VHH binders against q86b00r158to499. Designs and how they scored, part 39

Target 1, 342 residues: q86b00r158to499
Amino acid sequence: PRNSLQRAIDRLKNKFGISLKGSFEEEFYLIKKGDNNNSSVASLLNSIEKLDHGTFANYHSLDCYGDILEKITNALEEQGLPIEQLLSESGSGQFEITIDYTDIMEACDRHIIVRQTINSIASYNGYIATFIPKPFDGLVGSGCHAHLSLWDTNDSNLTPDANGECGLSLVNQFFIGGLLKHSKSLTALFNTTPNSYKRLKPFYWSGCNVSWGLDNKESFIRIPSSPFSATDGCSNFEIKTIDHTSNPYLAMAGIIHAGFDGIENSIAPPPPTSLFDQSVLNNQLIPSNFEDAIQSLKENHYLCENIGNDISNAFIHVKLAENKILKELSDDDQILKLLELF
Key: E = the ipSAE of ESMFold2; O = the ipSAE of OpenDDE; V2 = 0.75 times the mean of E and O plus 0.25 times the DockQ between their complexes.

## First folded at step 21 (VHH; framework vhh_rezetamig_d1)

Design yb2 (at its last look DockQ between E and O 0.56; V2 from the best seeds 0.00; counts 0 for: pae E 17.7 > 2)
Fold by ESMFold2, look of step 21:
Structure yb2 (fold): chain B 342 residues (1-342), chain A 128 residues (1-128)
Amino acid sequence: as target 1 above (342 residues)
Amino acid sequence: QLQLQESGPGLVKPSETLSLTCTVSGGSISDSRYYWGWIRQPPGKGLEWIGHIYHSGNTYYNPSLENRVTISVDTSKNQFSLKLSSVTAADTAVYYCARPRTWYYDSSGYYTLGFDVRGQGTLVTVSS
C-alpha cells in the first residue's frame, strides 16, 4: 500500500508538477479501564459516564482529563510530532488531536504513529483509547478528517485563489471535481467496516453529500474559511468522511488518482452548496453501506488499475471477508470485537 | 501585469478554417493554476464560450462546436491558438482570448465562466 501511494505521488508530480500536503484530525474516545476488563458495551459506556457525570463536572471537563491528555501530548512531542491543535467536547470523553501538515507520505506515516502513541499511553495509564467510528449510539462518532492542499515544485501553495469559487484556484477545483466523480468508490477505501456507516448519516455533519462548499459540514468536501479568506483565498480543503478503519496509504492513493483524473480531464465540480440552501442542490449521497461502496470500487476500473489491480483485488477480498465475520456478531459484540482492532 | 492579445486574419472564406493566436505577456501560460480560453460574440448577440486549454494540452470544448474546434498551446512562445474549421456566416463574431478566473459546469457545461483577464477582441468576418 505504501508503494502504491508513492506511485500516485510520483504520477501527480511527473505529469503536473504538483505535490500534495496534508494532515489528519484524529478523533478518539478515552474510556477508564474497569475491574471487569470492560466486558460489555454497557460497562464501557458507564466508564465514560463516571468520568463525566454532571453539570458541575462538565464545566471542569479538561481538569478531569488533564493528566492523561498532558501525558499523550508530551509523548507525541517527544517523538517530534508537532501538535497543531487539541480539542475536547466538555465532559464527553471524546478528543481531537491534529498534527502540523506536511508532505502527504510523511502525513500518513505520522497518522500511524499518532494512533499507536495514543493507544500505548492510554493503556499504560489505565485507559482504553478507541478510534471506532461509532462506538456508542448516543454519542458523536469519531473520524479522521483529512486537510489537504496542492503545492508546486517551488513549494508554493497552489490551492488558494481569492477570486476563485470558494477561494480556490482552478486546478484545485478540478482536483475536487475528480474527488466528487469518484466519491462513491473512495468511500470503500475510507470507511471499511459496517460500523463506519452508523456514523455516515445525513444531518450528522459527517459529509455524506456528494457536494462541496465553503464551510459546509454536510459536504464530502468542505472548504474551511478564515478571516483572511476574502483577501488571500482558502489555503486547504477537507475530506470529512475518512475514519480510522481506513488504510491511510490506500485512501490517499485513491484521493490522488481521483484528483489526477479531475485535473487531466478538466472535470469541473458542480456549483458549490450551502448547508441550508436547497434551491440549487441536486446532490447524490455516498453509499449507505460497505457492500454498495465496495461494489462501486470494483466497477471503478480507473481507480483499481492505478492503485494496482493485485492490491485492489486483495483489499476487496479481505474487507468483504472481514465484513461478513463482523455482521455475524450482535451490535454489542461487534463493538467489543472492533475495540480489539481500533 | 498580465495581458492577452488576439492576432489573425479578419476575413475568412466560407468552408475554410478560422485561425487565431493569443499572445500572453506579463505571465506564463505554463502556470498550473490557470486555463486559457476563447470566447466570441456574434453581432447583436451575447457572449458564447468556445473552449479552453490547460498548459499540458488538455482541452474542453463547447459541445455545439466540438467537432469543428481545435485549441492548442505553444509554451515556448507563450501562446495559445484557436482553429475553427468549416466556417459559415454564423461564425462571424468578435473573438476574445481570456484567462478564466473561475468556472464550473452545470448540465449545460461551462456557461457560467468568469474571467479576470480578457483580450481586446478581434473581429473575424466570414464572407464570400
Scores: ipSAE 0.000, ipTM 0.160, lowest interface PAE 17.7, mean pLDDT 81
Fold by OpenDDE, look of step 21:
Structure yb2 (fold): chain B 342 residues (1-342), chain A 128 residues (1-128)
Amino acid sequence: as target 1 above (342 residues)
Amino acid sequence: QLQLQESGPGLVKPSETLSLTCTVSGGSISDSRYYWGWIRQPPGKGLEWIGHIYHSGNTYYNPSLENRVTISVDTSKNQFSLKLSSVTAADTAVYYCARPRTWYYDSSGYYTLGFDVRGQGTLVTVSS
């Protein structure tokens, strides 16, 4: 998978002189272990600190988890990972950590290290860290949002353009056009378990609408606005649908090839959308289940070929088999199984 | 200040090849941020996007003209060019070189490129 991404990176660079940089927002829950060895889902849920829902960056949440979060932060920093931010998310006991953006390969490497480190630190300190997309039905899901930008060979960010749509340069618009074109197939790479699609619901800021736009959290591609957008444009675009079940290398390989298609063929994205555009909210959605997503990928010869037919076929086969097994499990057993994997 | 200037013959005979060059000043054509394109406006008609080129040499052509259009770039001269083969009277128009910046839907509901800068335009008449 890592080699596939490298090929994608090389392809983009060799053809267009463009490189992709990025970072992941790592959302996760921390659950304090009880004294009992009961690891039922209900038990885990009950172990989550009850906080006021709907409050972002909750001070109380940070305070309650201050010690463990500090240990996590220290561990990451000791490994040379530059932490951009660590904050409370919407869910009780839910947190987000972001490492500074870097070359996309390194970003993927960091993604893996971050998750492993968090899991390790949590475990050693009597916590469970879970990166499951939707670990509990009543709680907000967790993703790993990818913030991406295009760069030239002079290490200049190509993404921003104050005179471009949504503050993006035309080349980045084409890149996004490609992503949207391949959004259904990419979903199979981004969301690889049935549980993933419990998170991917409309009106939950999961980005399941096949659209793009400024600050539109319902869109597959969100363009974070900047206070400087009027003068400089927007520095990056965000893919919100990615969760931790994805292989980051394959996911990014898919993104690069999809974007490559956009640039190569000048695929314009549809008109941008806003959160308040009802027509957009009822627009086309990404696949609502893995079977539909993987079918889209199977039928996408462009992505499969460019990612690599062998690795694509293997991915499809393995994920289908895994999903079959997961679907045969009860909801609780599925979560328990996913806890072992992620 | 970025400036674009078209140059080439204003008269072309039917079946011949229209050839224009755009000279870019005040900016580099090799800037990876930008595309460079050609548009035209026939008398009494709206603007039509012909095509554009990236500094890498990658091109996009309007499907209506794809078989007849060639756009090229010369980074050493900071120029890009248009060739339109097999011209007819229908190709009579004011031709502009432009720097596209964004997509938008025109009044007819079709995708088109918006540009922030274009040349003054040059009339090319196809006539015997």
Scores: ipSAE 0.854, ipTM 0.941, lowest interface PAE 0.6, mean pLDDT 91
ESMFold2 (binder alone), look of step 21: mean pLDDT 81; pTM 0.813

Design yb3 (at its last look DockQ between E and O 0.42; V2 from the best seeds 0.00; counts 0 for: pae E 17.6 > 2)
Fold by OpenDDE, look of step 21:
Structure yb3 (fold): chain B 342 residues (1-342), chain A 128 residues (1-128)
Amino acid sequence: as target 1 above (342 residues)
Amino acid sequence: QLQLQESGPGLVKPSETLSLTCTVSGGSISDSRYYWGWIRQPPGKGLEWIGHIYHSGNTYYNPSLENRVTISVDTSKNQFSLKLSSVTAADTAVYYCARPRTYYWDSSGYYTLGFDVRGQGTLVTVSS
């Protein structure tokens, strides 16, 4: 998978002189582990601190988890990972950590390290860290949002253009056009378990609408606005649908090839959307289940070929098999199984 | 200040190849942020996008003209060119080189590629 991403990176660079940089927002839950090693899902849920839902960056949440979060932060920093932010998310006991953006390969490497480190620190300190997309039906899901940008060979960010739609340069618009074109197939790479699709619901800021737009959290591609958007444009775009079940290397390989298609063929994205545009909010959605997503990928010869037919076929086969097994499990057993995997 | 200037013959015979060059000044054609394109406006008609090119040499052509259009770039001269083969009277138009920047909704309700800068235009007449 890592080699596939490298090929994608090389392809983009060799053809267009463009490189992709990025970072992941790592959302996760921390659960204080009880004395029982065989905790049920209900038991785990009950162990979560009850906080006021809907409050971002909850001070109380940070306070309650201060010690463990500090240990996590220290561990990451000791490994040379530049932490951009660590904050409370919407869910009780839910947190988000972001490492500074870097070259996309390194970003993927960091993604793996961050998750492993958090899991390790949590475990050693009597906590369970879970990166499951929807670990609990009544709580907000967790993703790993990818913030991406295009760069030239002079290390200049190509993404921003104050005179471009949504503050983006035309080349980045074409890149996004490619992503949207391949959004259904990419979903199979981004969301690889049945549980993933419990998180991917309309009007939950999961980005399941096949659209893009400024500050539109319902869009597959969100363009974060900034106070400088009027003068400098927007520095990056965000893919919200990615969760931790994805192989980051394959996911990014898919993104690069999809974006490559956009640039190569000048695929304009559709008009941007707004959260206030009701006509678009109920528009085309990404697949609502893995079977539909993987079918889209199977039929996408462009992505499969460019990612690599062998690895694509293997991925499809393995994930289908895994999903079959997971679907045969009860909801609780599925979560328990996923806890072992992620 | 970025400026684009078209150059080439204003008269072309039917079946021949229309050839124009755009000279870019005040900016580099090698800027990876931008594309460089050609548009035309036939008499009494609206603007038609012909195609554009990236500094890498990658091109996109309007499907209506794809088989007849060739756009090339010369980074050393900070120029890009248009060739339109097998011209007919229908190809008579004012030709502009332009730098596309974004898509927008036009007054007619179409999502259209827009440009921020274009040349003054040059009339090319196809006539015997």
Scores: ipSAE 0.749, ipTM 0.913, lowest interface PAE 0.8, mean pLDDT 92
Fold by ESMFold2, look of step 21:
Structure yb3 (fold): chain B 342 residues (1-342), chain A 128 residues (1-128)
Amino acid sequence: as target 1 above (342 residues)
Amino acid sequence: QLQLQESGPGLVKPSETLSLTCTVSGGSISDSRYYWGWIRQPPGKGLEWIGHIYHSGNTYYNPSLENRVTISVDTSKNQFSLKLSSVTAADTAVYYCARPRTYYWDSSGYYTLGFDVRGQGTLVTVSS
């Protein structure tokens, strides 16, 4: 898969002189380990509730976890991973760490290191760190949103254009057009377990609408604004659906080949949508379950061939088998099984 | 200071091929942010989009002209060109090369909403 990503990177650069930079928003829960080893979902939820009662500004969550968060951030910085943000998310005991953006291969490598470091530090200090997409039905899910931008050979950011739709250059709009065209197939690469689809619901801010727009948290592609977007344009775009069940190299290879298709074939995205004007939404959604997503990928010969037919076939076979096993488990047993993996 | 300049014959006989070249100066046709296009204005009528090309060679044409239009690019000369075959008197117009302002995908396909830079224009007359 890492070689598949390198081929995708080379393809984009060789044909168009474009490189991709990005970072991941690493969302996760910290759960204090109790006497029963937190062996049920109810035990895990009760542990989170005891540690976090913050109901305003999330300030109390940071106070309760200050020591473990400091150890995590120190470990990341000692490994040369410059932390851009550390946030307490809206869910009880949920946090987000974002590393500074960099070239996309290194960003994927850093994604792996960030998850490993968080897991290791948490475990050493009596915590469970979980990256499960939807571990608790009543709490916010965890994703790993990708923030991406396109750059030329002179290391100039090609993404912004103050005069472009949503503050984006035309080439970046074509990249997004390709992403939206392939969004159903990409979902199979981004969201690889039945649990992933418990997070991907309309109105959950998960990005399951096949659309794009400025600050639209319901769109597959969100364009973050800044105070200077009218003058400078928007510097990046965000793919919101990716979660930690994905192989980051395979997911990003799919993204690059989809965007490549958009640029090569001049695929303009549909008109952007606004969160506040949902009556004009396309109403088109990404697949609501893994079986439909993987079927879309199986039928997408363009993505499968470019990623590599042997790699794609192996991915499809393995993930269908894994999903069949997980589907046979109760919801609680599925969460406990996923804790061993994520 | 980006500039576009059309060149080519101003008189073309019916049934022949109209051929124009646009030379780009003060910027690069290989700039991955932009498409390069042709528009025309028949006498007494509004602007009509003909088509455009990406520096890689990928083209998109007005469906009403698609059967007769070829747009090509030569990045080594910083130029792109238009060929319109089987011309008639209805093809008499001022032809402009241009850089698209915005490009959108809609329910009918691809189209260009406007242009942010265009050339001075060149009159091409189709007559016997």
Scores: ipSAE 0.000, ipTM 0.161, lowest interface PAE 17.6, mean pLDDT 81
ESMFold2 (binder alone), look of step 21: mean pLDDT 81; pTM 0.817

Design yb4 (at its last look DockQ between E and O 0.01; V2 from the best seeds 0.00; counts 0 for: pae E 16.6 > 2, placed apart)
Fold by ESMFold2, look of step 21:
Structure yb4 (fold): chain B 342 residues (1-342), chain A 128 residues (1-128)
Amino acid sequence: as target 1 above (342 residues)
Amino acid sequence: QLQLQESGPGLVKPSETLSLTCTVSGGSISSSRYYWGWIRQPPGKGLEWIGHIYHSGNTYYNPSLENRVTISVDTSKNQFSLKLSSVTAADTAVYYCARLRTYYYDSSGYYTLGFDVRGQGTLVTVSS
């Protein structure tokens, strides 16, 4: 699967002189271990330590998760992974760690290391870290949003164009056109469990609308603005749907081949949408369940052949079998099973 | 390895101004990732946040102290400072300088800061 991504990287570079760079926003919950090792979903939910809400810092707020977060950040920095951002996300007990962007192969390698490090440090310090896409009903889900940009052979960022639609260069718009064309098939690579689709709902800001737009949290492709966007253009684009159930190498290989199709065939994306437009207009959605997503992938001979037919067939077979087993479990038992994995 | 060191007088008379400086070594105060803050602990009580400053000079103060507190930064000396005017015996405390980062931030602007690194602390006594 790492070899599949390398072939995708080489294909894009050899044909167009383009390289992909990116990073992941790693969202996860920290759950304090109980004396009986947290044997039910209800006990897990009760073991989340919520932050006090306040206008100003105080002792309780300053000390609540500070020690464990410091140990996590120190361990990541020791491994050469300096943290760009550490945020407490909406939802009590949820956090986001973002590592500096880099070449996409290294970004995928870093993604694996970040998850392993967070799990190890949490476990050693009396916590359970979970990356399950929707572990708790009524709380926000966890994704690993990818921020991506296109670069030329001179290491110049090709993504921004202050005069382009949403601040993007034409080549990046074609890349996005390809991503949107293949979005239903890509969902099978991004969201590989029944639980994933509990997160992917309209109006949850998960990005399930097959659209793109500036700062549009409901779009499959979000273009983040910055104070410099009007002068310099937008430096990157974001895919919000990816979650930790994905194999990052397959997910990124799919992304590259989809974007390659867009550039090679000059596929213009539809007009961008705003969050306001999404709230008053119905939009095409990504598949609402894994069976429909995987069917789209099976029928997408372009992606399957370029990723590798053997790899694609194995992925489809394994994930269909796993999903069948998971769907036989109650919602709570699914979460307890997934907790062993994510 | 980042270190923070408080310096300043340990005794201040009532109605005068308490003045402390924090020297940062092993790292840069100009980092975009951190705030630089002052926190105090009165005898037998919990920690109280005084305020913080970003390296650009933008400050945020505890409203209970806002009218008496000034925090400043000198990036060329890698230092930041606290002045607390019109002190009373209630201002007797161990004062810490600290490097802070946000742990929670919602769209309404509410956030929680936490200690990343702090100094050893310096006792300042206000007495007549």
Scores: ipSAE 0.000, ipTM 0.157, lowest interface PAE 16.6, mean pLDDT 81
Fold by OpenDDE, look of step 21:
Structure yb4 (fold): chain B 342 residues (1-342), chain A 128 residues (1-128)
Amino acid sequence: as target 1 above (342 residues)
Amino acid sequence: QLQLQESGPGLVKPSETLSLTCTVSGGSISSSRYYWGWIRQPPGKGLEWIGHIYHSGNTYYNPSLENRVTISVDTSKNQFSLKLSSVTAADTAVYYCARLRTYYYDSSGYYTLGFDVRGQGTLVTVSS
């Protein structure tokens, strides 16, 4: 998978002189372990609710988890990971950590290290950290939002253009056009478990609408606005649908090839949706289940070939098998199984 | 048992702002499990989603009303409110506050907002 991403990176650079940089927003829940190591899902949920009411950016949440969060932060910093921010998220006991953006390969490497570190520190200190997309019904899901930008060979950000649509350069618009074109197939790479699709719903800021726009958290691609957008443009775009069940290398390889297609063929995205547009819900959504997503990927010869036919085929078969097994489990058992993995 | 109750004036003049408050009892509005929203039913028409809010303050509005709608939450009072500006006769409806739980994919391929509890509704008439 890592080699596939490297090929994608090389392809983009060699053809257009463009490189991709990025970072992941790592959303996760922290759960204090009870006396029993084999806690039911209900027990885990109750533990969360007792500790935090789940207000976004609430000081109480940060206070209750202050010790463990400090240990996590220290562990990451000791490993040389530049932490950009650590915030409480919308879910009770939910947090988000972001490492500064870097080259996309390194960003993927960091993504893996961050998750492993958090899991390790949590476990050592009597907590469970979970990166499951939708660990508990009714609670806000967890993703790993990717903030991406295009750069030239002079290390200049190509993403912003104050005169461009949504503050983006034309080349970045084409890149986004490619992403939207391949959005269904990419979903299979981004969301690889049935649980993933419990998170991917409208009105949850999961980005399940095949659209793009300024500050539209329901869009597949969100363009974060800034106070400088009017003069300098927007510096990056965000993919919200990615969750931690994804292989980051394959996900990014897919993104690069999809974007490549956009640039190469000048695929303009549809008109942006800067505000929530309910009509989008009736138009085009990403797949609502893994089976549809993976079928889209199977039929996407362009992505499969460019990612690599062998690795794509292997991915498809393995994930189909895994999903089959997961679907045979009860909802609780699925969560327990996923807790072992993420 | 969770109960929602709408309150506010039943008569609003054209061009003025409709203001309603929903008082929640029997449960906390600060729950991470639910959204809190407003829907309305004009006479002879179906239910229309106005918007909803998460306890974090994140709001979602119907695009058709977005420029006129403001939803807010007061966790200290266990209330959330609706403001609809520049009202016309078309805004005459029974207004409901509701707890919104989940969205589901219907047989027609559309996501539908699901709510499990709502108020009894309050008629708001826009008239001179």
Scores: ipSAE 0.000, ipTM 0.224, lowest interface PAE 14.5, mean pLDDT 86
ESMFold2 (binder alone), look of step 21: mean pLDDT 81; pTM 0.812

Design yb5 (at its last look DockQ between E and O 0.40; V2 from the best seeds 0.00; counts 0 for: pae E 18.6 > 2, grease 24.9 > 24.2)
Fold by ESMFold2, look of step 21:
Structure yb5 (fold): chain B 342 residues (1-342), chain A 128 residues (1-128)
Amino acid sequence: as target 1 above (342 residues)
Amino acid sequence: QLQLQESGPGLVKPSETLSLTCTVSGGSISSSRYYWGWIRQPPGKGLEWIGHIYYSGNTYYNPSLENRVTISVDTSKNQFSLKLSSVTAADTAVYYCARPRTYYYDSSGYYTLGFDVRGQGTLVTVSS
C-alpha cells in the first residue's frame, strides 16, 4: 500500500508537475477504565468523563482530561510531530488533534504514528482510546478528515485562486471533479467496516453528499474559507468521509488517481452547493453500506489498475471477509470487537 | 489587462494543415492556474470546443478532432498554437483562442461553461 501511494505520487508529479500535501483531523474518544467490567457498550458510555460544557478549552485547562492530553501532546512533540490544533467536544469525551500539513507520504506516516501514540499513552494511563467511526449512537462519530492542497515543483500552492469558483484554481477544480466522479469507489477505501456507515448519514456533517462547496459540511468535498479567501482564494480542500478504518496509504493513492483522472480529462465538478441549497436534499449520496461501496470499487477498473490489481484484489477479499464476520455480531458485539482493533 | 490575439492565414486549401497562433499580452501563459484553449464557430452553427493545453505541455482535445489536432505552447514567446491537419470545407469557421473559465462534466461528456478571456476571432476559410 505504501509503495502504491508512492507510485501515485510519482504519476501525478511526472505528468503534471504537481504534488499533494495534507494533514488529518484525528478524532477519537477517551474512555476511562473503571472498576466496572467494560463488557458492554452501555458500560463504556458510562465510563466517559464529562468535560466542562459550552466551551472548547486547550489541553492544559481541562480538569478531567488535562493530564492525559498533556501526556499525549508531549509524546507527539518528543517524536517531532508538529501539532497544529487540539480541540475538545464539551461533554462528549471526544477530542480532535490536527498535526501540521506536509507532503502526503509523510502525512500518512505521521497519521499512523499519531494513532499509535494516542493508543499507547491512553492505555498506559488507564484510558481506552477509540477511533471507531460510530461507537455510541447518541454521540457524534469519529472521522479523520483529510485537508489537502496541490503544489507545483517550486513549492507554490496551486490550490487557491481568488477569481475561481469557491476560491479554487481551475486545476484544483478538475482534481475535485475527479474525486466526485470516483466518490462511490473511494468510499470503499475510506470506510471499510459496517460501523463506518452508521456515521455516514445525511445531516450528520459526515460528507455523504456527492457534491462540493464553500464551508458545506454535508459535502464530500468541503472548501474551508478563511479571512483571506476573498483576496487570496482558498488554500485547501477537505474530504470529510475518511475514517480510521481506512489504510491511509491506500486511501490517498485512490485520491491521487481519482484527481489525476479529473485533471487529465478536464472533468469539471458540478456547480457547488451550500447547506441550505435544495439540491443538497436530493443530491446523489455515497453508498450507504460497504457492500455497495466495494461493488463500485470492483467495477472501477481505472482505480483498481492504478492502485495495483494485486493490492486492490487483496483489499477486496480481506475486507469482505472481515465485514461478514462483523455482520454476524449484534450491534453491541460489533463495537466490542472493533474496540480490540481501533 | 490580459488580451489574446489570433494570427495566421485566413485561407487554407483542402487536405492542408490549418495553423494558428495566439499571442498573450498583459499576462503570462506560464500560469499554473489556467488552461489555454481553442474554439471555433462554423457558419450557422454554435461554438465547438477544439482543445486546450496546460503550461506544462499537457493537451486535451475534443474526441471528434483529436486525430487531426495539435495544440502547443511556446512560453518564451508567450504564445500557444493550433494545428489542424487534413482540413476540409467543414473546418471553415471563425477560430478563437481563449482562456477557459470552467468545464462541466455530465453523462453526455463534458464541455466548457464559458471563457473569462477570448480573442476577437479569425475567419479561416477552407476552399480550393
Scores: ipSAE 0.000, ipTM 0.162, lowest interface PAE 18.6, mean pLDDT 81
Fold by OpenDDE, look of step 21:
Formats: C-alpha cells, structure tokens, sequence
Structure yb5 (fold): chain B 342 residues (1-342), chain A 128 residues (1-128)
C-alpha cells in the first residue's frame, strides 16, 4: 500500500509538478478501564465520563482527562511529532489531535504512529482508546479528517486563490472535481467496515453529500474559510468522510489518482454549496453501506488500475470477506471485534 | 504586470487553418498555478471558451471545437498558440488569449470559466 501511494505521488509530480501535503485530524474516545478486561460494550459506555454534549473544547472534559492527555501529548512530542492541537470533541470522552501538515507520505506515516502511540499510552495507563467510527449508538462518531493542499516544486501552496471559487485555485478546483467524480469509489477506501456507515449519516457533519463548499460540513469536500480568504484564498481543503478503518496509503493513493483525473481532464466540480444552501439536502449522497461503495470501486477501472490492479483486487477481496464476518456478528460483538483492531 | 498579446494573421481563407500566438510578458508561463487559454467572440455573440493548456502541455478543449483545435505551449518563448483547422465563416471572431482563474455560475446557472487577464484581442476574419 505504501508503494502504491508513492507511485501516485510520483505520477502527480512527474506529470504536473504538483505534490500533495496534508494532515489528519485524529478523533478518538478515551474510556477508563474497569477491573474486567472483557467488558461489555454497555460497560464501556457507562465508563465514559458524562459531559455536556454539543460543547466543543469542553474545559471540563480536558480537565477530567488531563493526566492521560498530557501523557499522550508527551509521548507524541518525544517521538518528534509536531502537535498542532489537542481538543475535546463533542462526544463525551471524545478528543481530537492534529499533527502539523507535511508531505502526504509522511502524513500517512504519522497517522499510523499517532494512533499506535495513543493506543499504547492509553492501555498502559488503564484506558482504552478507540478510533472506531461509531463506537456507541447515540454518541458522535470519530473520523480522521484529512486536510490537504497542493504544492508546486518551489514549495509554494497552490491551493489558495482569492479570485477563485471558494478561494481555491483553478488547478485545485479541478483536483476537487476529480475527487467528487470518484467520491463513491473513494468511499470504499475511506470507510471499510459496516460500522463506518453508522457514522456516515446526513446532517451529522460527516460529509455525506457529494458536494464541496466553504465551511460546509455536510459536503464531501469542505473548504475551511480563512480570515485571510479575502486576500489570499483558502489554504487547504478537507475530506471529512475518512475514518480510521482506512488504509491511509491506499486512501491517499485513491485521492491523488482521482485528483489527477480532475486535473488531467479539467473536471470542473459542480457548483459549490454553502452551509446554508438548502439544495445540499437534495444532493447526491455517498454510498450508505460498504457493499455499494465497494461495488463502485470494483467498477472504477481507472482507480483500480492506477492504484494497482493486484492490490486493488486484494483489497476488495479482503474487505468483502471482513465485512461479511462483521455483519454476522451482533452489534455488540462487532464493536468488541473492532476494538481489537482500532 | 502580466500582459498577454495575440499575434497572427487577421484573414484566413475557408478550409484553412487559423493560427495565433499569445506572448506572455510580466510572468512565466511555466507556472503550476495557472492555465493558459483561448477565447473568442463572434460578432454579435457572447464569449466562447476555446480551450486551455497547462505548462506541462496538458490541454482541454471545448467539446464543440475539440476536433479542430490544437493548443500548444512554448515555455522557452513564454508563448502558447492556437490552431483551428477547417475554418468557416462561423469562425470569424475576435480571438483573445486569456488566463483562466476560476469557474463560476453564469447568468443561466451554468459553470463557466472566468479569466483575470486577457489580451487586447485580434480579429480574425474567415473570407475567400
């Protein structure tokens, strides 16, 4: 998978002189372990500190988890990972950590290290860290939002343009056009378990709408506005649908090839949708289940070929098999199984 | 200050090939940020996008003209060119080279290319 991403990176650079940089927002839950290592899902849920839902950056949440979060932060910093931010999220016991953006390969490497480190520190300190997309019904899901930007060979960010739609350069608009074109197939790479699609629901800021726009959290591609957007444009675009079940290398390979298609063929994205645009409600949605997503990928010869037919076929086969097994499990057993993996 | 200037014959016979060159000054065509394009405006009609090119040579053409249009780039001369083959009277227009910057909604609700800079334009008349 890592080699596939490298090929994608090389392809983009060699053809257009463009490179991709990025970072992941790592959302996760921390659960204090009970005395029993074989705790039920209900038991785990009950162990979550009860906080006021809907409040971002909750000071109380940060205070309650201060010690473990500090240990996590220290561990990451000791490994040379530049932490941009560590925030409490809307879910009780839910947190988000972001590492500074870098070259996309390194960003993927960091993604893996961050998750492993958090899991390790949590476990060592009597906590369970879970990166499951929807670990508990009724609680906010966890993703790993990718913030991406295009760069030239002179290390200049190509993404921003104050005169471009949504503050983006034309080349980045085409890149996004490609992403939207391949959004259904990309979903199979981004969301690889049935649980993933419990998180991916409309009107939950999960990015289910096949659209793009400024500060539109319902869009597959969100363009975060900047205080300097009027003069400089927007520095990056965000994919919200990615969760931790994805192989980051394959996910990014898919993104690069999809974006490449956009640039190569000048694929204009559809009209952007704003946060308050009611038309978003009627927009096409990404697949609502893995079977539909993976079918889209199977039928996408462009992505499969460019990612690599062998690795694509293997991915499809393995994920289908895994999903079959997971679907045969009860909801609780599925979560328990996923806890072993993520 | 970026400037674009069209050059080429103002008269072309039917069935021949229209050939224009755009000279770019005040900026490099070898930029990963920008595209370089051609547009035209027939008498009494609106602007029509012909196509554009990336510095790498990657092109996009208006589907209505795709079979007849060739756009090329010469980075050494900081120029890009347009060739339109098999011209007819319908190809009579003021031709502009331009730098596209964005898509936008037009008055009809369709996405179209907007440009920030274009040349002064050159009239090309197709006549026997």
Amino acid sequence: as target 1 above (342 residues)
Amino acid sequence: QLQLQESGPGLVKPSETLSLTCTVSGGSISSSRYYWGWIRQPPGKGLEWIGHIYYSGNTYYNPSLENRVTISVDTSKNQFSLKLSSVTAADTAVYYCARPRTYYYDSSGYYTLGFDVRGQGTLVTVSS
Scores: ipSAE 0.860, ipTM 0.946, lowest interface PAE 0.6, mean pLDDT 92
ESMFold2 (binder alone), look of step 21: mean pLDDT 80; pTM 0.811

